# Designs tried in a protein design chat: VHH binders against p46559. Part 56

Target 1, 369 residues: p46559
Amino acid sequence: MTAIEKFFTEKSPDSEQVLLKVIELGIDFLGGEWKNVDKSQVNVSRVHGGQSNHMFHVTSSTSATPYLLRIHRQPPSQVFTDTVNLAIFSERGLGPKLYGFFEGGRMEEFLPSKTFDVNDVLVPENSRKIGAIFPLYHSINVPVSKSRRCVHLMREWLNGYESLGGGDYEILPTTVNYSDHPKSVSIKDLNHEIDNFEKWSTEIFEHTLVFSHNDLASTNILELNSTKELVLIDWEFGTYNWRGFDLAMHLSETAIDYRVPFPPGIKMNGDLIDNPPNIQIFCEAYVEADKKLKNRSPSDPTAEVKALIQECQFFWPLTNLFWALSAMKHSLLKFENGVDLDVQARDRLAVYFHLKPRSQKIYEELSKK
Short names: E, the ipSAE of ESMFold2; O, the ipSAE of OpenDDE; V2, 0.75 times the mean of E and O plus 0.25 times the DockQ between their complexes.

## First folded at step 20 (VHH)

Design b27 (framework vhh_7nfr_2; at its last look DockQ between E and O 0.04; V2 from the best seeds 0.00; counts 0 for: pae E 5.1 > 2, placed apart)
Fold by ESMFold2, look of step 20:
Structure b27 (fold): chain B 369 residues (1-369), chain A 125 residues (1-125)
Amino acid sequence: as target 1 above (369 residues)
Amino acid sequence: QVQLQESGGGLVQPGGSLRLSCAASGFTFSSYAMSWVRQAPGEGREWVSSISGSGGYTYYADSVKGRFTIARDNVKNTLYLLMDSLKSDDTAVYYCARSYTIEYGRGTYREFDYWGQGTQVTVSS
């Protein structure tokens, strides 16, 4: 734990030391508007954060610019990606403004907004809006590696799991009702799964590479209070990747409730795991928006939508394997975020193996001459 | 500054109904998840129900599922608990509680920083 992380986690947000520290940060990165702010004028509220950050909303009763403070919990590789992506999108007006970056944290714009939940994303008009915004983000050239995909982060997590002393992983018990999975998987088996999906994806989907969010659960979508426009947040997993993974991640996450207030802190909706009800509307909106953005007409719009749905179905199990590997590693680190990471890992592995045969069938169909 | 004031408790017969209210002030109500927590005499606190800031997610303890309904009115800054089919085991002081984190993006924290004074619910024949 860094010194800055200890400072913000061990002290109350209303303590004099924290109030003075956030004024100092405001002066350092936002300048004179914070210079004459008194500690009695400052409010620091804890913000519900993801797995990677402690988050604080910093405001004052003055005209000084409020900010969101992120104090990192995760290793530097995710911090690097998130910060670069934020800076690029900030300059294009597509995300919160980046106010400052320092060792162990950053300061950014707080967006007055409604955070979407899983019910919001299933509303047809919202599904259309979300589907329509993806091509815009997918069109942006981001100056990061084009060869590092979701599978490279998955390998990093699996290697980390092994180096922390992890071995064969028991899939049972689960909260989902599947039986067509192994009882246990080895690290070798999981590396084989990653390698095969990488091979399949590269053979048939390499032409679909775009800069991808890779983590578009409902709660990473903000609807701005002022304009009702949607903003995507939390780009820490962003990479160039096959667009189908990005789209499938959003769609598969409709089955996942992360806001369960008590252990295990996560619930999978079994009725939604195999196909979300919004996949048709979402894919139609994507195809239409991509056509408009690229000033083209689809040669056969119905066929394009059908192909995109199939593309999402191909990547669906891989999105579950992705989070299973993250949860396996972070469980050994004893990471505390209100989610039982072994419950998540076991359920995700069960879903992965249950859906994998569909992906294999799609690969076989698309790979024939 | 933060104020949470419960009302609507009272004496009710088994099988009866009550509606609890919690008036909130001194903070941006819609930014916070809210909960009901109860405490019977000589027992620890028991979480009853929670609702997201928007009202889009509701959660219930197994002991009250199907009988209690949590709701909020973000215009009136009021949290509700509609209690039906009351049983003697529901006798407790009911507290309105605020999550100590504001809702913004993904997250899982469900701890509380402010509590009301409580309202007594008594179920007896």
Scores: ipSAE 0.085, ipTM 0.524, lowest interface PAE 5.1, mean pLDDT 86
Fold by OpenDDE, look of step 20:
Structure b27 (fold): chain B 369 residues (1-369), chain A 125 residues (1-125)
Amino acid sequence: as target 1 above (369 residues)
Amino acid sequence: QVQLQESGGGLVQPGGSLRLSCAASGFTFSSYAMSWVRQAPGEGREWVSSISGSGGYTYYADSVKGRFTIARDNVKNTLYLLMDSLKSDDTAVYYCARSYTIEYGRGTYREFDYWGQGTQVTVSS
């Protein structure tokens, strides 16, 4: 725990020390009206929703600019990457403004907003909006490694699973009814799956590498109260990846509900997996927005949309394998977070094997061209 | 270099008590959460307990709740595990680990970046 984390977690938000500290921060990074703010005029409230950071909404009864104070709980390496991403997005108007950063924390623009839930992302108009904003982010050149971190993470988690004593993993779906999966998979089998997808993706989709979010679940989408515009947050997995992987990640998450208040704490909808209702709208919006962004001449988008849908379908299984491997590793640590990680892993593997043949077929078709 | 060294393991009868210690060096001890993880013969590693850097928060696996107590002395750079009401199922090598919290889209998890060599705890009649 950093000194600043200790400071803000051990002291009450209404303590004089905290009030003075946030005034100091306001003065140092925002200046202006903060120079005239008295501690009696300041309100610090804890913002709930993120487990990785301590967040406080700092306001005053004056005209001083309110701000979100984020105290990091993440490893320094993640903080660094996250801060850089946020800084870039801030400058481009694609996220909250970054007012300042310091050791162990940062100050951000507070955005009055609604966080999307699983139902929100299934609304067709919302799906369209989400599809339309992706090109804006995908067009950004971020000065980070161009390596495909998703593949690295999958291998790392699998190695971790093995190191923790994990062996053959039995696939027993709980919330989905797929049966076209092996009874169990070995570490070797899983490595083979990773290798195959890496190979396929590299051969047919390497030209689609873009800076990606790679974790666009509903909870990472904010709808601004004022404008109803959407803002993507939580770029902890932000790295370069195949465009289709990033898009498929979001689409695949629309079929999963993590807000189940009883065990297993997760529910997957097979109907949404097999027949995603908004994939057409989502991809149409993406293509249209991308063309506009690139000042392309208006043309019939039908072929391009079809191709993008195919791309998303290709990567759909891989997104499930990705999180399955994570869940497998973490389940061995017996750490409870409200979701049965074994159930999640098994269900995701079932989804993976169910959809994998389609991906393979796509690869075969596109490889002939 | 980060170093963690466990001690205090041994043979104890069921129902007995044991106190494990972990001496830490090479880093600011109070700035990191610490954890105990155990591995039984033929089994994978199992998280047992964690304590925040300041010691203000403690976490336990369900299997040890009410029986084990994690503590730390930040002046002595030492992590402790007080084990009461020991059972045969508690037999394992116990590892001290430096831990940190990571956030994934699906939640928060505890990860470990440094481990001790472990100390053997055997509960047998």
Scores: ipSAE 0.035, ipTM 0.457, lowest interface PAE 4.4, mean pLDDT 90
ESMFold2 (binder alone), look of step 20: mean pLDDT 84; pTM 0.855

Design b28 (framework vhh_7d4b_2; at its last look DockQ between E and O 0.02; V2 from the best seeds 0.00; counts 0 for: pae O 4.7 > 2, placed apart)
Fold by ESMFold2, look of step 20:
Structure b28 (fold): chain B 369 residues (1-369), chain A 125 residues (1-125)
Amino acid sequence: as target 1 above (369 residues)
Amino acid sequence: QVQLVESGGGVVQPGRSLRLSCAASGFTFSSYAMGWYRQAPGKQRELVASISGSGGYTYYADSVKGRFTISRDNSKNTMYLQMNSLKPEDTAVYYCARSYTIEYGRGTFKEFDYWGQGTQVTVSS
């Protein structure tokens, strides 16, 4: 643990030492507007940073610019891509402004906003807005590897699970009501699943490669108070990837409530797992926004929407496998993030196997073309 | 200075109703998720209900679901718990609680760190 992480972990946000430190940071990165701020004028509020960051909202009763402070909990190499992604989106006006970065942390704009909940993402108009904003983010050229996809992260997690002593994984008990899955899966079985999806995706969908968020749960969507426009935050899992994975991740996450108390800290809404009620309006909004952004006329707009829905359905089980593998590894590391990782892994594996036959059928149909 | 002040407790007969209030001050009320906890004699404090900063998401413990309703009025910095069909097992001191973090992205709907002094609810013949 770095000295700055220890400082913010051990001291209360209202302690004199923290108040003086955040004034110092304000002076260093935002300049003279912070030089005359007294500690009695400063407020520091905790913000949830998950397993990756300690986060604080820093304000004052003066005109000094407030900021969001991130103190990294993980080694610099693990947070590098998040910082690069933030900087790129910041420069394009598509995310919080980046005010500065330093060894062990960064400062960024706090966006006065409402954070979406599970109910917000199910409102039809909100589904339309989310579908419409994805193409804008997908159009950004991010200067990172285009060859590292979601499947490479999945392999890293599965390899890590094995190296930590993991073996065959028991899928039961689950909280979802499915029985069309194996009782257990081997590491070899899971590698086979990853390999098959990579082959299928590359054969059919390689032309859909975009820089993807890969983690668009409801709480990563902010509705700005001032404009009611949506902003996507927390690009920690960002990679180039098939756009259908990114869209399916969002749709799949609409069935999942992370706000329930721990334990287990996660609940899947069984009614929504295979039936996202707004997929039509979501995909219509995506196609329309993508067309406008690229100044193109589709030859058959209804066919494009139908194809995009099929694309999302194809990737849907892969999004569940993705998080199952992450949860399997991190459960062995005893990571604490307010979610029972074994409950998550078991439920997501059950959902994966339940939905996989649909993806296989879609692949077979499209590969005949 | 953060303050949470509960009111509305009392002694009632089984099947009756009570409405608890929590007046909040010293912080930006709408930025925080809020919760009601209770502690019965000889038992651990337990979460009864919680509500997001906007009021758009609520959670209820199974033991009270369908009988209790949590709400908030951000213009008055006040949270409420409407308790209907009260049972003797609802007898407890009820505490108003504020979430550990503000709501920005993920919130700490799972942990609470500031507590009121509590208000006694007794359900007895």
Scores: ipSAE 0.597, ipTM 0.825, lowest interface PAE 1.3, mean pLDDT 89
Fold by OpenDDE, look of step 20:
Structure b28 (fold): chain B 369 residues (1-369), chain A 125 residues (1-125)
Amino acid sequence: as target 1 above (369 residues)
Amino acid sequence: QVQLVESGGGVVQPGRSLRLSCAASGFTFSSYAMGWYRQAPGKQRELVASISGSGGYTYYADSVKGRFTISRDNSKNTMYLQMNSLKPEDTAVYYCARSYTIEYGRGTFKEFDYWGQGTQVTVSS
């Protein structure tokens, strides 16, 4: 635990020490009215959200700029990537402003907003908005490795699973009713699956590499209270990837509900998996926004939209394999109650094998062109 | 510097009990979840049990449920593993580990970043 984490977790937010510390931070990084703020005018409230950070909303009864204080709990490597991403987005107006960063934490613009849930992302208009916002992020040149980190992560998780004593994995779907999957998969089988998708993706979609979020679940979407604009947050997995993977990641997550208050704590909707209701709207919005961004002349987007839908469909199973492998590894490290990672892994594998033939067909079709 | 030192290992007959201890230093002990791992010869290291910082939550591997009890005394910066009804298959080097929480998109997970040197537990007739 860093010194600053210890400081903010052991002391009450209303303690004099914390109040003085946040004033100090305000002065150091924001200046201005913070120089005149008295501790009696300051309010520090804990913000509930992601488990990876301690967050505090710092406000005053003065005109001093309020800010979100984030104290990191994540490993330094993740913090680094996240901070770089945030800094870039901040400058481009694509996220909260970064006011400052220091060892073990950072200061951000507090954005009064609503966090989306699983129902919000299924609203067609929201899907349109989300689709329209993606090109803004995908157009950013981020000075990070251009390697496809998702493939690396899948391999790492699989290796981790093996290292933890994991063997053949039995696929027993719980929340989905697919049956067109093997009874079990070996580590070798899974490696083969990764290899195949890497090969296919590289051959037909390498030209689509963009900086990607790679984890755009509903909880990572904020709707601003003031403007109703959407802001994408939690770029922990932010890296370059195939465009379709990033888009499919979001779409695939719209079919999953993690709000189940009882075991297994997760529910997948097969109907949404087989027939995503908003994929057309989402892709139309993406294409339109992308054209606008690139100052392209207005043209019939029909062909482009169809192509993008196909691209999303191609990557849809891979997103499930991605998280299945994660769940497999981490299930062996199960510590707290929550989402049943085994159930998640099994269901995602079932989805993967159910959708895989479609992806293969797409590959075969596109590879002939 | 973070240090974890295991003790309490030894040679015992089947059915007997041992109590392992892990003395921690160099960090705020109560702020971290802790765990016990074991590694038998020719086998992979496996998680035996884990305990939250406050001690309010515990986890046990299926193989040790009902026989082993993990506990901690934060005032002493020490974690314990009470091992009852020991079996030959429990023979392994037991390691103390510090846990940290990581968010991986779809959930919060525990990883372990520091390990002790291990203590040998041998169960043999």
Scores: ipSAE 0.026, ipTM 0.399, lowest interface PAE 4.7, mean pLDDT 89
ESMFold2 (binder alone), look of step 20: mean pLDDT 82; pTM 0.843

## First folded at step 21 (VHH)

Design c21 (framework vhh_surovatamig_d1; at its last look DockQ between E and O 0.13; V2 from the best seeds 0.00; counts 0 for: pae O 4.5 > 2, placed apart)
Fold by ESMFold2, look of step 21:
Structure c21 (fold): chain B 369 residues (1-369), chain A 125 residues (1-125)
Amino acid sequence: as target 1 above (369 residues)
Amino acid sequence: EVQLVESGGGLVQPGGSLRLSCAASGFTFSSYAMSWVRQAPGKGLEWVAVISGEGGYTYYVDSVKGRFTISRDNAKKSLYLQMNSLRAEDTAVYYCARSYTIEYGRGTFKQFDYRGQGTLVTVSS
């Protein structure tokens, strides 16, 4: 753990040391009224920072510009892509403004907003808005590696799990009601699953490679209070990737409630695991927005939507395998986020194996063409 | 300073109803998810229900689903718990609790950083 991470995690947000530090940062990066702020005028509130950050909302009783403070949990080499992604999207007006960065952290705009929950994304009008956002990001040429994809991080997590002493993984017990999965899986088996999906995806969907968010659960969507426009946050998993994974991640996550306040801290909605009711509207909005953005007129819009739905269904189990591998590694690291990571890993593996036959069938159908 | 003041506890018969209130001050109430937690004699704290800052998301422990309703009035800075079909096992001190994080992105509903002094609910014949 770095010194700055230790400082912000071991001290209370209302301690004198933290209050003075956030004033110093405000002066250094924002200037203006921060030069006149006393520690008694400052409020620091915790924000959920996920796997990669500790986050704080910094305000004052003055006119000094409030900000979000991110203190990175990862070494500088691993936060490089996250910072570059934010800077690129901030410059284009597609995300929060970047106020500054320093070794171990950064400062960015706080957006007065409503955070979406799992219920909000299922409202048809919201599904339409969300679907229309993706082509805006997918169309940007981001100057980062095109070889880093979801499977790269999955392999890193599996390798990390092994290096931490992990072995064969027992899938039971689960909270989901499936029995069409193995009782346990080896690291070799999981590498085979990653390799198969990479092979299938590359053969069929390589032309769909775009810069992707890769983590668009409902709570990474903010509805601005002032305009009701939607803003996507937390680009820490942003990479080039097959667009169908990006879309399937959003759709798959509608079944996942991370906000449960008591153990296991996560709940799978069995009715939504296969297909959420909004998939048609979401995909229609994507195709329509992509058409407008690219100034194109497809010959058969209904066929395009149907193909996109199939594309999402193909990648659906891969999104579950992605989070299963993350949970397996972070469980051994004893990462504390209020979720029983073994429950998440087991449920996600069960869902993966349950849905995989649909993906294999889609691959077989499309590979015949 | 953050203040949370519970009221509305008392003695009630099994099958009866009771409404708890919590008055909040000293923070931006609508920015925080709020919970009711309870502690039965000799037991640890149990999460009962949670409500998001704007009130659109609620979640209940299984043992109270269908019987209890959490609500909030952000203009009055107040949190409520309507308890119906009360049972002996609902006997506890009930606390109003503020989430550990503000609601911006995920927000955590799994921890709290402040709670009130509590209000006693006794369910007996």
Scores: ipSAE 0.626, ipTM 0.827, lowest interface PAE 1.1, mean pLDDT 89
Fold by OpenDDE, look of step 21:
Structure c21 (fold): chain B 369 residues (1-369), chain A 125 residues (1-125)
Amino acid sequence: as target 1 above (369 residues)
Amino acid sequence: EVQLVESGGGLVQPGGSLRLSCAASGFTFSSYAMSWVRQAPGKGLEWVAVISGEGGYTYYVDSVKGRFTISRDNAKKSLYLQMNSLRAEDTAVYYCARSYTIEYGRGTFKQFDYRGQGTLVTVSS
């Protein structure tokens, strides 16, 4: 635990120490009216949301600009990327403004909004809206490595798992009822899976590389109270990737419910996995918005939509492998976030192996063209 | 400094009752959901019950539903667990834990960041 994390978690939000500290931060990064704010005029409330950060809404009874204080729990490597991404989006008006960053935390614009849940993202109209905003984000040029970070992360997590003493991993699904998976997988087996998908993706989808969110769960979507526009947040995994991977990531997350209050803290819906209800609407909206963004002439989108659906289906299992490997490593570290990481890993691996044959078939079809 | 201190554990016969208490200090008690978690010998940590900051919402693990009741007194900064019809399977160290609130609207993960020293509950004939 960092010093600043300890400071904000061990002290009451209404303590004098916390009040003075948030005033100090206000002065240091926002200046202006914060210089005249007294501790008696300040209110600090904890905001619950997200898995990896402590958040506080800081307000005053004065004209001083309120702000969201985020205290990081992520590794330093993720903090850097997240900060850079947020800074760029801030300047481009695609997210909350970044007021400042410091060791262990940052200050952001507070956006009055509703955070989506798993039910919200399943509403057809919301799915359409989400599909329609993706092209804008995917069109952004970010001055970071153009490498496919997802592959690197998967390998890193797998290496980490091994270094922590991890061995053969037994696949025993808990919340899904798939049976078409191996009983267990070795580190070598998993490396082979990564290699195959990297190869397939490189051969048939390399032209689709875009700056990607790579973690668009429902909780990372805000609906602004004022305009009802959607804003994508939490870009800690924001890197270049195959377009289909980013889209599939969101679609695959619509089938997962994290609102389980007790172990395992996660539930996957097999019906939604097998038959995603909104994939057509989502892809239609994406294609239409992309055409508009690129000033393309109106044309029959049928073929393009079909192709995009296929692309999403191809990457769907890889998104599960991605998070399975993360869960495997972090389970050994006894990371507690309310979710049984072993259950998550096993279930995601079961989904991976269930869907993998479809991806392989798609590769075979497209590689012949 | 955040402090959680459990009390009320002990030896009880099957079918008996016990009430656990937790005294909290060092934070705004009403701003946090609170949980009871337990660890049985040789087993992992298990969530037992959770109550929202204002006490409006409670959740229970299935195995204790109808037998256990979680409650809180925000004025006293105290958390309680009334345990009735105790079973041998309820034998464990029980911990009071400061928790994050699960909000349906945000789809957030339930987490806890602080836990007490625990109090042992033994159910034996």
Scores: ipSAE 0.020, ipTM 0.424, lowest interface PAE 4.5, mean pLDDT 89
ESMFold2 (binder alone), look of step 21: mean pLDDT 81; pTM 0.824

